# VHH binders against Probable ATP-dependent RNA helicase DDX59 (DDX59): the designs that were tried, part 34

Target 1, 164 residues: Probable ATP-dependent RNA helicase DDX59 (DDX59), of Homo sapiens (Human) (q5t1v6r416to579)
Amino acid sequence: NVRQIILWVEDPAKKKKLFEILNDKKLFKPPVLVFVDCKLGADLLSEAVQKITGLKSISIHSEKSQIERKNILKGLLEGDYEVVVSTGVLGRGLDLISVRLVVNFDMPSSMDEYVHQIGRVGRLGQNGTAITFINNNSKRLFWDIAKRVKPTGSILPPQLLNSP
Key: E = the ipSAE of ESMFold2; O = the ipSAE of OpenDDE; V2 = 0.75 times the mean of E and O plus 0.25 times the DockQ between their complexes.

## First folded at step 18 (VHH; framework vhh_8emy_2)

Design ctl (from y05 with R52S Y101S R105S Y106S; at its last look DockQ between E and O 0.01; V2 from the best seeds 0.00; counts 0 for: pae E 11.2 > 2, placed apart)
Fold by OpenDDE, look of step 18:
Structure ctl (fold): chain B 164 residues (1-164), chain A 124 residues (1-124)
Amino acid sequence: as target 1 above (164 residues)
Amino acid sequence: QVQLQESGGGLVQPGSSLRLSCAASGFTFSDYAMHWVRQAPGKGPEWVSSISGSGGDTNYATSVKGRFSISRDNPSKTLYLQMNSLRPEDSAVYYCARYGSDSGSSEPGSFDYRGQGTQVTVSS
């Protein structure tokens, strides 16, 4: 079971919002997966997470070797990393059972990717949380997401509820 | 077909010991790191321990370090978890899981196969 939260977050406020989430004792359940749309962004955001929050963070993307990626995922499972910032490089069907919180820092490119990313939590019947940032630049999938989350009782941003 | 089957769980008193086994089949056992994970009622899954394909490298969660010991017998394709000094908080369903990317033949990932689990209950 995945609790889906959609937050309206403007681009300049995304980092701050992420840090708030990571500092929220009710939401922060390490290890946390943070999904971004670019490799450089993953590296930079991971570094920022480390510097600002003090949390152990690492990035994972296609420019990292298979060995590196393997080690990162192993570290995630074994508690070496509290935050993993990832592009869409994680294979489908991976069982990251320890992950209880996913943050879609950037909007997924498709509903398929959205489902893939949020599916990283809620394994083994456990409750997980998936937080997705949305704004004027990334509201393309809003209605599809809204349709999916509506039956779950999830909260939707007022900014979008009144938008055509 | 890849199969993992746990056994050895049961009801025991605090301070007692228990040994779990996991029988593996359908793949080259020694090529994969194996893990134990557990899930207690109302809690999320927790990683417990891991062992490399060769058995030369072992790791433990802080909560079980010094009490639990992971081992493997590659010829018989069996994974073990020796649990000593058991505590009530160790009560959970214990799963063995395969780390699918350890062989280097697949994409990096986490667990690609997991057993049905075995129940461990520690109670006075």
Scores: ipSAE 0.022, ipTM 0.396, lowest interface PAE 4.7, mean pLDDT 88
Fold by ESMFold2, look of step 18:
Structure ctl (fold): chain B 164 residues (1-164), chain A 124 residues (1-124)
Amino acid sequence: as target 1 above (164 residues)
Amino acid sequence: QVQLQESGGGLVQPGSSLRLSCAASGFTFSDYAMHWVRQAPGKGPEWVSSISGSGGDTNYATSVKGRFSISRDNPSKTLYLQMNSLRPEDSAVYYCARYGSDSGSSEPGSFDYRGQGTQVTVSS
């Protein structure tokens, strides 16, 4: 079972909100998967997480080689990385480890991708949390995300509910 | 707005201990990793130690591992460095440091924010 939390976060505030989540002892259960919309954004955000929070962080995206992806998985299993920032679906190796927190730093461009990303928590019998940052840039998806999240009992941000 | 103030340095003999403090203000202290960096005369900055925002993860340069201990007290917004078994090569100005919210883009030891430093001198 995946608890889906939707937070209204404007683009300039997204990094600060992520750092608050990563410092929240009730929410932060490593490893944490953070999804962003592009490869450069993944590298920059992962670097910022490490520099600002001190947590061990790495990025994974399409420009990573097979060797690099293998090393990322090895490091994750050995506790070398607490945060993984990704532009997409991680390799199948991460499906075999426990993941208790996903953060959609950028709202995915489709609900199919959203469902895939939140489905990475709670796998292998674990409960988990998916937190998604949303703002007006994602207004195309407001109806769809409300339809999916309201039945779970989670409270939606009033800015989404009050959207025209 | 960000302010960092180091204290606790001094002149000591080899084998002595010192505890450095860094008072922080102007930012949400617990959101940021903090670092100690030292600089000896005529040398570039040398990274010494880091601690995560929560305090749960610490790292040390090989030259100080086992002798120095970094810690923080988030309620008081204070960073510490306990330095034991001091050696003459530990003599330097010690700075506490933090990266900016937009992250510095530069070399190791090139932090966006640091204090004025506190002098540690270890001599016979």
Scores: ipSAE 0.000, ipTM 0.299, lowest interface PAE 11.2, mean pLDDT 80
ESMFold2 (binder alone), look of step 18: mean pLDDT 78; pTM 0.785

Design z01 (from y05 with S30D G56S; at its last fold request DockQ between E and O 0.87; V2 from the best seeds 0.74)
Fold by ESMFold2, look of step 18:
Structure z01 (fold): chain B 164 residues (1-164), chain A 124 residues (1-124)
Amino acid sequence: as target 1 above (164 residues)
Amino acid sequence: QVQLQESGGGLVQPGSSLRLSCAASGFTFDDYAMHWVRQAPGKGPEWVSSIRGSGSDTNYATSVKGRFSISRDNPSKTLYLQMNSLRPEDSAVYYCARYGYDSGRYEPGSFDYRGQGTQVTVSS
């Protein structure tokens, strides 16, 4: 239903890896949801996506007004945005959208959040992919990630498996 | 290694047309939005136009909209700027550019990837 891919990506290399994903015709299925861990980061990364690739990109976070968030949802459903960068779960109306690709640019702070974010993929019977970038900053969750993902048959990064 | 080389500038009269070219190498040209930026004497850089990797979705600065047309030929890795109805205020060095991603965790970077420029002078 949802293919969960875990990639070892150091913070300085995350933008390059995201760019590679967005340009990969087999992976890129717009609209794409990209999750980051801070509001300024969402704004900056959305701008970076637009400027580097030319893809239609917008950010969503708690400093957006309710009207702005509704307009972003409408635009996403109408195809006005190809990439949406968010700091967490979307508002109630956005919880109902379904996409084929989620990228956790920053690993969520908890497994509950991880499950919620990847749950945006494959709704309404669609298959999809969730790609998550991890590194030593996510070490506290490695055991939980391995426990959840290993049974799916996805190959886990050796850096995760060899972590104390 | 990223290389960009502009050409096609010159001295022309007001109302004339010019077509600028930019030859690109050292990167996957189709994957990047490309930009034209210009710099007049004593001024900072001014963004002129952009085009997404596929060749669709073009954007223009208000000062050139309706007169300039950006295009690209991805097989030949070439970016173009057709400049019509040229005005003296269009006089500048024109640069072909792209954004990088090697700075900061989230930031787009700057126009670190640009050529040497081509001079456009519109006068008498």
Scores: ipSAE 0.575, ipTM 0.793, lowest interface PAE 1.1, mean pLDDT 86
Fold by OpenDDE, fold request of step 20:
Structure z01 (fold): chain B 164 residues (1-164), chain A 124 residues (1-124)
Amino acid sequence: as target 1 above (164 residues)
Amino acid sequence: QVQLQESGGGLVQPGSSLRLSCAASGFTFDDYAMHWVRQAPGKGPEWVSSIRGSGSDTNYATSVKGRFSISRDNPSKTLYLQMNSLRPEDSAVYYCARYGYDSGRYEPGSFDYRGQGTQVTVSS
């Protein structure tokens, strides 16, 4: 049971939108998982979250050791971190039941990855929310996103629907 | 527009106390962590303390830990720094600061927002 929200967000506005979400009491349910498309981005954005909001944030990606990644995930589940900024390194089937909000800061590269990432919430009958930032850089996925989300009754950005 | 204005600085003797204030405007104050930074003559800026938006978490530089206390009043949009057991090495211009995020795709800015500062001088 995942509530999918698709937001049209231009790249320069993404950080601002993310911070708005993190400061929204209705949306922000820690721990929050934020997905980005690169390792450096994960590190930098996590730093930004920590420095700007004061939230306990950490990054996770493939350049971190397996021990570090395990500790981070453990910390996430135990409430040590309020925000985890991740690349697509999280294994399928990983129990992240405590995660109630996923933010796709960067659009996943494929619909399979999209489904995988939003699947980090709403497990075991729990309600979850997945917010995805989209813009023209992901034009190739517009049709697939619309096809996936439209049946749920969620409102889609006009820019996405009007694109050929 | 974001505005920060520090006050409360002055000349005091070693061992004395001083309380700095910072008036904030132009942004949703409680959404942002706030920071105190200081700069002494001939030295670079030094981070002193930070407090998260809700006020629940605070951090301090090792040099001031146990002596300084950061706090905030979100309704009045005011940041405070209680400085106890002041030392000559605490002498500096103190700035209230907030990070920006307009630069780059992912990274935070620097302390893009700060006031004009308030002078603290600790001397016998």
Scores: ipSAE 0.883, ipTM 0.946, lowest interface PAE 0.4, mean pLDDT 94
ESMFold2 (binder alone), look of step 18: mean pLDDT 81; pTM 0.825
OpenDDE, look of step 18: ipSAE 0.828; ipTM 0.924
ESMFold2, fold request of step 20: ipSAE 0.467, 0.512, 0.483; ipTM 0.739, 0.756, 0.745
ESMFold2 (binder alone), fold request of step 20: mean pLDDT 81, 81, 82; pTM 0.826, 0.818, 0.834
OpenDDE, fold request of step 20: ipSAE 0.880, 0.881; ipTM 0.945, 0.946

Design z02 (from y05 with S110T; at its last look DockQ between E and O 0.93; V2 from the best seeds 0.74)
Fold by OpenDDE, look of step 18:
Structure z02 (fold): chain B 164 residues (1-164), chain A 124 residues (1-124)
Amino acid sequence: as target 1 above (164 residues)
Amino acid sequence: QVQLQESGGGLVQPGSSLRLSCAASGFTFSDYAMHWVRQAPGKGPEWVSSIRGSGGDTNYATSVKGRFSISRDNPSKTLYLQMNSLRPEDSAVYYCARYGYDSGRYEPGTFDYRGQGTQVTVSS
């Protein structure tokens, strides 16, 4: 069961909002997956998380070796990392049962990717939360996401409802 | 507005101890990792130590590990640096610092916030 939260967050405010989430005792359940749309972004944001909050953070993307990625995932499951910033490199079928919070920092490129990323939580009957940032620059999937979230009883931001 | 004010520096002999303090205001102190950085004359800034927001995890530069201890009191919004076994090479202006998130899309900035610093001089 995945609780889906859609937040209207302008690009300059994304980092601040992420850090607010990571500092929210009700939301922050390590380990946390944060999804971004580029490799460099993953590295930089992970560094930002570490330097700004002091949380144990690591990035994962296709430029890292398979051994590295394997070790990162193992570390995630073993509690070595509180935050993992990832591109869409995490394959389907990975059993990340310990992950209880996903943050889509950048909007997924497709509904398939969206479903894949939020599917990292709520596995094996466990409850999870998926937070997705959306704004005027990332409205492509708005209607599809809205259709998916609406049945869950989640409240959509007014900006989304009024957005063409 | 974010404000940081260092204190506790001074002139001391090698082997002595000092305790630096930093008073913070203008932000939720416990939400942020805090750092000590130092700058000696003619040298660039050097990271010294960091402590996470909750105060649990600490990190130290190799040059000060085992001698310096970083701590914080979140209720009083104060950062500390206990410096033991001081050496002449520890002489520098010490700054209390915090990273920001207003630079770039993903970047952490570069110690966006810091105080005026406090001078530490270790000499015989």
Scores: ipSAE 0.849, ipTM 0.933, lowest interface PAE 0.4, mean pLDDT 93
Fold by ESMFold2, look of step 18:
Structure z02 (fold): chain B 164 residues (1-164), chain A 124 residues (1-124)
Amino acid sequence: as target 1 above (164 residues)
Amino acid sequence: QVQLQESGGGLVQPGSSLRLSCAASGFTFSDYAMHWVRQAPGKGPEWVSSIRGSGGDTNYATSVKGRFSISRDNPSKTLYLQMNSLRPEDSAVYYCARYGYDSGRYEPGTFDYRGQGTQVTVSS
C-alpha cells in the first residue's frame, strides 16, 4: 500500500524540501529512490545528497553502462546505497526494486511513468510513501494527477486545485 | 544564523597530537554532514575529512588517513578532529564547514557555512 503525497514545490526550493524529507525520521526509510528528469541533474543531486547529509548516494541513468547499472542495482539490494537518484524508469533491474520511499523530485512527463515510478513502493504488503514535487511546469498533468490521487484520500495542494 | 567556531589549534612539534573542536549553532546539527577543511598560506583549500549527521560514516583525504579521526557529539552540537602524528605539511588554518543548499536546482553548492578557523602550526 502506497501513500501518495503531492507537494507544491517551486524549482529553487526542491533541494531544501528533499533534505527535509531525508532527515524526517518518520519518512526516511532507506533505500530511497529519487527521480529527476535529466542525467546531469541525477549526478549533481546525488552528489548534493552525499555532501549535505552524508548519506550513501549514487545516481543511475542511461549514460551509465549496462555493467555499471547492474552493479548499482546489486548494491541497492545489498544495502550499499541509502539514496539512489535516477532518471525515469531505467531498464532492466529497476522494475525489481522495492522500497519504502520514492520521491519524484521532478514530476514525470506522463501519468504512465508516474504510475510506474510510484509502483516501486509498498510491494509485498509493506507500507510505503511516494512524494511528488509539482509546480506550474507540470500544468498539463494537473487534471490527471487530481483524478489519480484524489480517490486515495490524499490532500492535494490548493495551487493545483485552483489552477486554470 | 548558522554559527561555527573552531578551537584547539596551536604550535606543536612534529609527531605531536592536537584535538580540534567546532561549536555549532543556528541549525539542526544532526541533520548535516560536517567537514573539516584546511588552508595553508599560498594554497587553495584542501578537504580533510567528513562525518555523517548521525555520526556513523566517516571519510578522509588520503594525506591524513590513519592519522586523523573525525567525530561528533550531537547533543552538544560539537564536531572534533583528533590529529595524531602531526607533520609540518599539516600546518594550516583548519575550518569546520557545512554545505549550503541555496545554489541551483540540483547542485550541492559550496561551503557557504564555515567558521573563522583555528591555526595549527607544526614546526621543529
Scores: ipSAE 0.514, ipTM 0.759, lowest interface PAE 1.4, mean pLDDT 86
ESMFold2 (binder alone), look of step 18: mean pLDDT 81; pTM 0.824

Design z03 (from y05 with S110D; at its last look DockQ between E and O 0.53; V2 from the best seeds 0.46)
Fold by ESMFold2, look of step 18:
Order: structure tokens, then C-alpha cells, then sequence
Structure z03 (fold): chain B 164 residues (1-164), chain A 124 residues (1-124)
């Protein structure tokens, strides 16, 4: 099963929270898959991870060829990369990957994509954690997030629960 | 507060060696990749080398690769740069630095929390 953690993080604080996660010995279990909502964001955040922490990081998005994406995901599983920063739309290659930590740096625009993204961890009986950053930009999904996550026993942010 | 203090610079002849030190305080030193950056008079800053927080994985600018060696001692919170086979073009103020993460939504910040620097002058 997947341990689903929802954190209230405003956009300017997201990088700091990600780096806290990557430096937290209990949370950081490489390889890590980080989801963002745009291609340039994937490139920039991957560069930021490498520059600030020194972790081996690379980006995946639709401007990469299918062969490149396959090689990057294979490298993630084989330890060539400790962190891969990806957009959410990668097709069949993403469906086959399994990791121990997923971070939704940007909340996906639908719960279907949320479920798909967190499904990269904990498959086939593997324990894993999915951490998702939310704020008011995702308020349309708050009820759905609460419905999905409350039964797992995880503590939800009060800002999400108290949203009008 | 975050503090970085560089030392070990000096005036040397071409072909000489120097070892720079950087004492760090006010942050969890082992969490950060550390960098050496240099700035010659009238020029912009130039990245020189980096080392991962754990002390493994090092990287170097092509201009110094094979001549400079970066290292760190995490218990003493100290960063080092061993500079061998020094050339006149290595003359600069050398800073130790880390990247900040308080710039933009995704992008790496600029180098911040730099110290006063240490002058290295290579002249015959």
C-alpha cells in the first residue's frame, strides 16, 4: 500500500519543502520520482536539485524522445539517477515504473492523474510513500483528495479541510 | 546566521600550489552541495568546482580539471580547494558558496551566503 501524505505548500515554498524531503533520512528513499506540471519546470527543478543537493537528477517530458525517456527511467531504477523530475503525461513507459517515493510537486489537474502518479509507488506489495503539495490553486480537487486520503489514516492539512 | 569564511589565498608564482579553506556555520553543512566560485577583476563570476553534501561526487570546470581538487570535512564543517599547477589566469578572489532555493517556483537560485573571499594572485 501507498502512504499518502498531503502537505499544504504555497508555490514559493515548494522548492524548500522538496529539499527538506530529499534531506530527510526517513522520507528519502531513492530512487525518487517528482512530478511537475510543465516541461520547463521539470528542467529547471531537476537542475535545482542537482545544484543544491548534489544528487544525480535529470528531467523527463514530452520533448524527450521515447528512447531517451526509457533510458532515463531505466537509469532511475539502476541507480544512475537518484531523482527524476517528470511532467505527468509520459504514456506507457511511466506505467511500468515502480519507485519508493513519489513527490507531486505540482498537484495534477485531475484525480485520475493523481491516482496514476501515486501508483508509481507501492505496486506489487512494495512499501512506499507519495507526498503531494497542495494549495488553493487546486481547490476544485479538495473534496476528492479528502475522500481518497482520509480512509488511509493520514492527517490532512486543516487548510484543505476548512476550505469553503 | 549562515556564515562562510574563506582563507588560504596568497601571491604565488606560476606552477605553484595553494590550498584554500572555507569554514561554514549557521546551517546543516552536510545537507548542501558546496561550490567554489572565483571572480577576476572586471570579469563576472566563474564557477570552479562542486562537491556533494556527503563528500562524494565532485565536478570541475574544464579550465581547472586535473589541476584542482575539491574536498570537504563534514564533522569540522570545512570545505577545501587544493589548487596545483597554478596559472596567471587562475588569479581571482575565490569564494565558497552554496545555491539558495528562494528564487522562483522551479529555478535554481543564484549563489548566496558567500563569505568575504580569499585573494589568489599568480604572477611572475
Amino acid sequence: as target 1 above (164 residues)
Amino acid sequence: QVQLQESGGGLVQPGSSLRLSCAASGFTFSDYAMHWVRQAPGKGPEWVSSIRGSGGDTNYATSVKGRFSISRDNPSKTLYLQMNSLRPEDSAVYYCARYGYDSGRYEPGDFDYRGQGTQVTVSS
Scores: ipSAE 0.488, ipTM 0.742, lowest interface PAE 1.5, mean pLDDT 85
Fold by OpenDDE, look of step 18:
Parts: structure tokens; C-alpha cells; sequence
Structure z03 (fold): chain B 164 residues (1-164), chain A 124 residues (1-124)
């Protein structure tokens, strides 16, 4: 089961909101996956997470070698990293059973990607949480996401409900 | 406004100990990792130690590992650096520092907030 939370977060406030989430004892369940839309962003955000929160963080994207990516994933599963900031490079079928929190820092490009990313939690009957940031620049998939989240009873951002 | 104020520096002999303190205000102290950075004359800033907001995880530069200990008291919003077995090469101005949300490349000199520093001089 995946608890889906949609948060209205303006671009300048995204990092702060992420840090708040990572500092929230009720939400933060390491290891955490944070999804971003670009490689440079992954590197920078991972660095920021380390410096601001002190959490052990690493980035993963296509510019890293396959060996490096394998080692990162192994480290994730073994508890070497508390946060992994990733582009959409994580293959389907990866067993990330230990992941209990996913944060879509950037809005997925498609519902398929959305489902794929949130599917990293809540596997094998475990409970997980997926938090997705949304704003005026990233509301294309809102209605599709809303349809998916609606049955869960999650609260949707009033900004989108009042300004479709 | 964010404020950081270091204290506890001084002139000491090699092998001695000092304990630095940093009083923080103007932000939620426990939400941020805190750092000590030092700068010696003619040298660039050098990262010394970091501690996460919760106070659990700590990191140290290789040059001070085993000799320095970073700690924090979140209720009083105070950061500490216990410096043991001091060496002449430890002489520098020590700064309590914090990164902001937009801290560029997060290099040792890129802290958004730091105090005025406290001078540590180790000399025989």
C-alpha cells in the first residue's frame, strides 16, 4: 500500500520543503528516494541534502557508470545511504523493498513514470509513502494523479481544485 | 535574522585542549546540520567538522579526526567543538557555519551564515 501525498510547492520553496520532509520523524524513513528531472539537479540536490541536513546522500543518474550505479544501489539496500537522489534511471524490477518514502521533487513526465516511481515503495505488502511536489509549472498530470489518489482519501491541493 | 557567535578560542601550548562554543539564533537550530570551518593566515577556508541536526551523525576532516569532537545542544541552540591534542597547524580562526538552501557549490567558503570567528593559536 502506497500513501500518496500531493503538495503544492513553488519552485523556490522545493528544497526547503524537501528538507522539512527529511527532518520530519513521522515521514522520514530511510532510505529515501528523491526523484528529479535532470542529472545536474540530482548532483546538486544530493550535495545540498548532505550539507543542510547532514544525512548521507548520493545521486544516481545515467552519467554514472553501471558499476557505480550498482554499488550505489547496493549501498542503498545495505543502509550506506539515507537519501538517494535519482533521475529516471532506476530500472523496473529492481527490488528496493527497504524504501519506504519516495519524494517526487520534480513532477514525472508521464503517468507511467509516476506509477513507476511511486512503485518503489509499498512492495510486498509493506506500507510506503510517496510525496509529489506540484505547482503551476508542473500541473499537467494533476487530474490523472488526482484520479489515482482520490480512492486513498488523500487531501489534494486547493490551488488546483479551485484553479483547474 | 540568523546569528552565529563563536567563543572559547585562545592561546595554548601544543598538546593542550580547548572547547569552542557557538551560540545560534534566528532559525530552527535542530533542522540544520552545523559545521566548523577554520581559516589560517594565507590559506583558504578548511572544513573541520559537521554534525547533523539531530546530533547523531558526525563527520571530521582527516587532519582532526580522533582529536576533535563536535557536539550540539539543540535546546540551548549551542554548537561545540572539543579540541584535544592541539598542534601548531591547528592555529586558525574557527567559524561556526551553516549552509542555506541556495549555497552554490557548498564549498567550505560558501556558507551562507557564519559568525565572526574565534582565534585559536597553538604555540610553544
Amino acid sequence: as target 1 above (164 residues)
Amino acid sequence: QVQLQESGGGLVQPGSSLRLSCAASGFTFSDYAMHWVRQAPGKGPEWVSSIRGSGGDTNYATSVKGRFSISRDNPSKTLYLQMNSLRPEDSAVYYCARYGYDSGRYEPGDFDYRGQGTQVTVSS
Scores: ipSAE 0.382, ipTM 0.714, lowest interface PAE 1.2, mean pLDDT 90
ESMFold2 (binder alone), look of step 18: mean pLDDT 81; pTM 0.825

Design z04 (from y05 with S110Y; at its last look DockQ between E and O 0.58; V2 from the best seeds 0.00; counts 0 for: pae O 2.4 > 2)
Fold by ESMFold2, look of step 18:
Structure z04 (fold): chain B 164 residues (1-164), chain A 124 residues (1-124)
Amino acid sequence: as target 1 above (164 residues)
Amino acid sequence: QVQLQESGGGLVQPGSSLRLSCAASGFTFSDYAMHWVRQAPGKGPEWVSSIRGSGGDTNYATSVKGRFSISRDNPSKTLYLQMNSLRPEDSAVYYCARYGYDSGRYEPGYFDYRGQGTQVTVSS
């Protein structure tokens, strides 16, 4: 029930693509969960979302206390946050939250993590979309990505399909 | 190319009102939060107010809250600042501004885009 979209996005263009997604009225259905591969990156990108778009954004990663994570969960359930940027460590309670849009800003380091990340979409009878940015930095996973995504009918980037 | 043009400044007495305008071009205006920043002679810039791209979520510096009101008209790509109960300390060049995002992979950048400013002078 998850539409998996794979986009070829070079690292310098990722922020622009993210903001385009967040401003797309068809795709943007808050709250949106955005995954990055480092803690500082989560904090910085969350700030960038707030400053560039004005959307209410917060970051989650392992350097957040359990009290902070609990408060973030409460705020999310009360509609206080439109965008949550995470390193993939969602913490206790946040693992249960379901959203309609996930953006893997950074491709996770393993397919197990990829499956876990996209599993945040479409729980509790909802359908939704997972968008993943890839480039040559994630070449190790191209075969696994293709194997998982092709059966869903989504179009894969030519750069992925043409990779040796 | 991003272009911002402020207007509506002038010389007024304390307690007066002014309405500033900012015409925007060269980008999808409704996609971006917009800001007002002011700078008095010999002082650093001071953030004044911001408004979400869709228009609705607004924020104000403590020094102007309750007196200033930010708004936008997205079809005309115009940002506004209604300034009421003006004080001599509000005298400054007022700039409309937008953040850039060309500063690295995750970083928000700076107020990379601002206009030439419009002068507001509140004389005692």
Scores: ipSAE 0.589, ipTM 0.801, lowest interface PAE 1.0, mean pLDDT 87
Fold by OpenDDE, look of step 18:
Structure z04 (fold): chain B 164 residues (1-164), chain A 124 residues (1-124)
Amino acid sequence: as target 1 above (164 residues)
Amino acid sequence: QVQLQESGGGLVQPGSSLRLSCAASGFTFSDYAMHWVRQAPGKGPEWVSSIRGSGGDTNYATSVKGRFSISRDNPSKTLYLQMNSLRPEDSAVYYCARYGYDSGRYEPGYFDYRGQGTQVTVSS
C-alpha cells in the first residue's frame, strides 16, 4: 500500500528537489508530511515551503506546546495545512488517514524510525507514497531500506547500486 | 539570470485604483510563488501579497485584504496587483519579488530577487 521511492539527492539540492516534488501534480497529494532531523530545520524549511511554493505549511516539533501540536495535527486532518514539516515528534499509533505523501527530507536514524515515518501513509488500505532522500552522508540504512523496497519493484538509485 | 520589472505606479488620489504589473524572465515562472512587497520612506519592507505558481491560492496582508488583488498570467510570465480603494498609507515603492531555492535566508522581508520597484503615491 506504500509506494517507496528512494532518491539520490545531494545536500545542497534537497530543498530544490522537495519543491519539485511539491509542484509535481502526480506526486503532490495534500496533506504532505516532510520529516527532518532538527527543530530549527523544520521551522526554516516550513517557512521556505510557504514562500517558494505558496503552499500552506507549518512545522511541528517538541518545542511546540502540546496544545499547539494538537491543533496542528487537527488542522492537518481538516485540511488547514497542505504541508507539515516534522521532526520525529509524531507519536506511534497516530492515525493520519488523510496523508498520502511522506517525504523523508533527512534520512531516518534507524529502520524503526523509517518504518514509523513511512507508516504515516497507506493506512486503512489507502495507497500512499514515501519518498526518501539519500546521499553519501546518509547511506547507512540503504541496504536495509533496499531490502524492504526491492520486493515492491521500486527503482533504486544507481549511485548506491554501484557502491561496494 | 532572474529578472523582474515592475510598472504601473503613479500619483493618485485617495479612493482611486491602480494596477501594477511585473514582467518576469530568466526562470520557470509557474514553478514559483510570486510576491508583492512594498517599502515606504523610513520604514522597513512590508509583505503585501503572494500567489502560488499555479495561480490558485492567494494571500494578503491584513492591511490590504479586501482592497488588493494579486493575479498572474503564466504564459506571459506576468504578475499583477490590482489596488483598489487606495489610501495615503499605501504610498510606497512596490516590488515584485521571488524567493530562491538555495538562499538560506528566509528572514521576514528578505527576498532573493526583486525588481527596481514602481512608486505608488496616494495623496489628495
Scores: ipSAE 0.115, ipTM 0.542, lowest interface PAE 2.4, mean pLDDT 88
ESMFold2 (binder alone), look of step 18: mean pLDDT 82; pTM 0.844

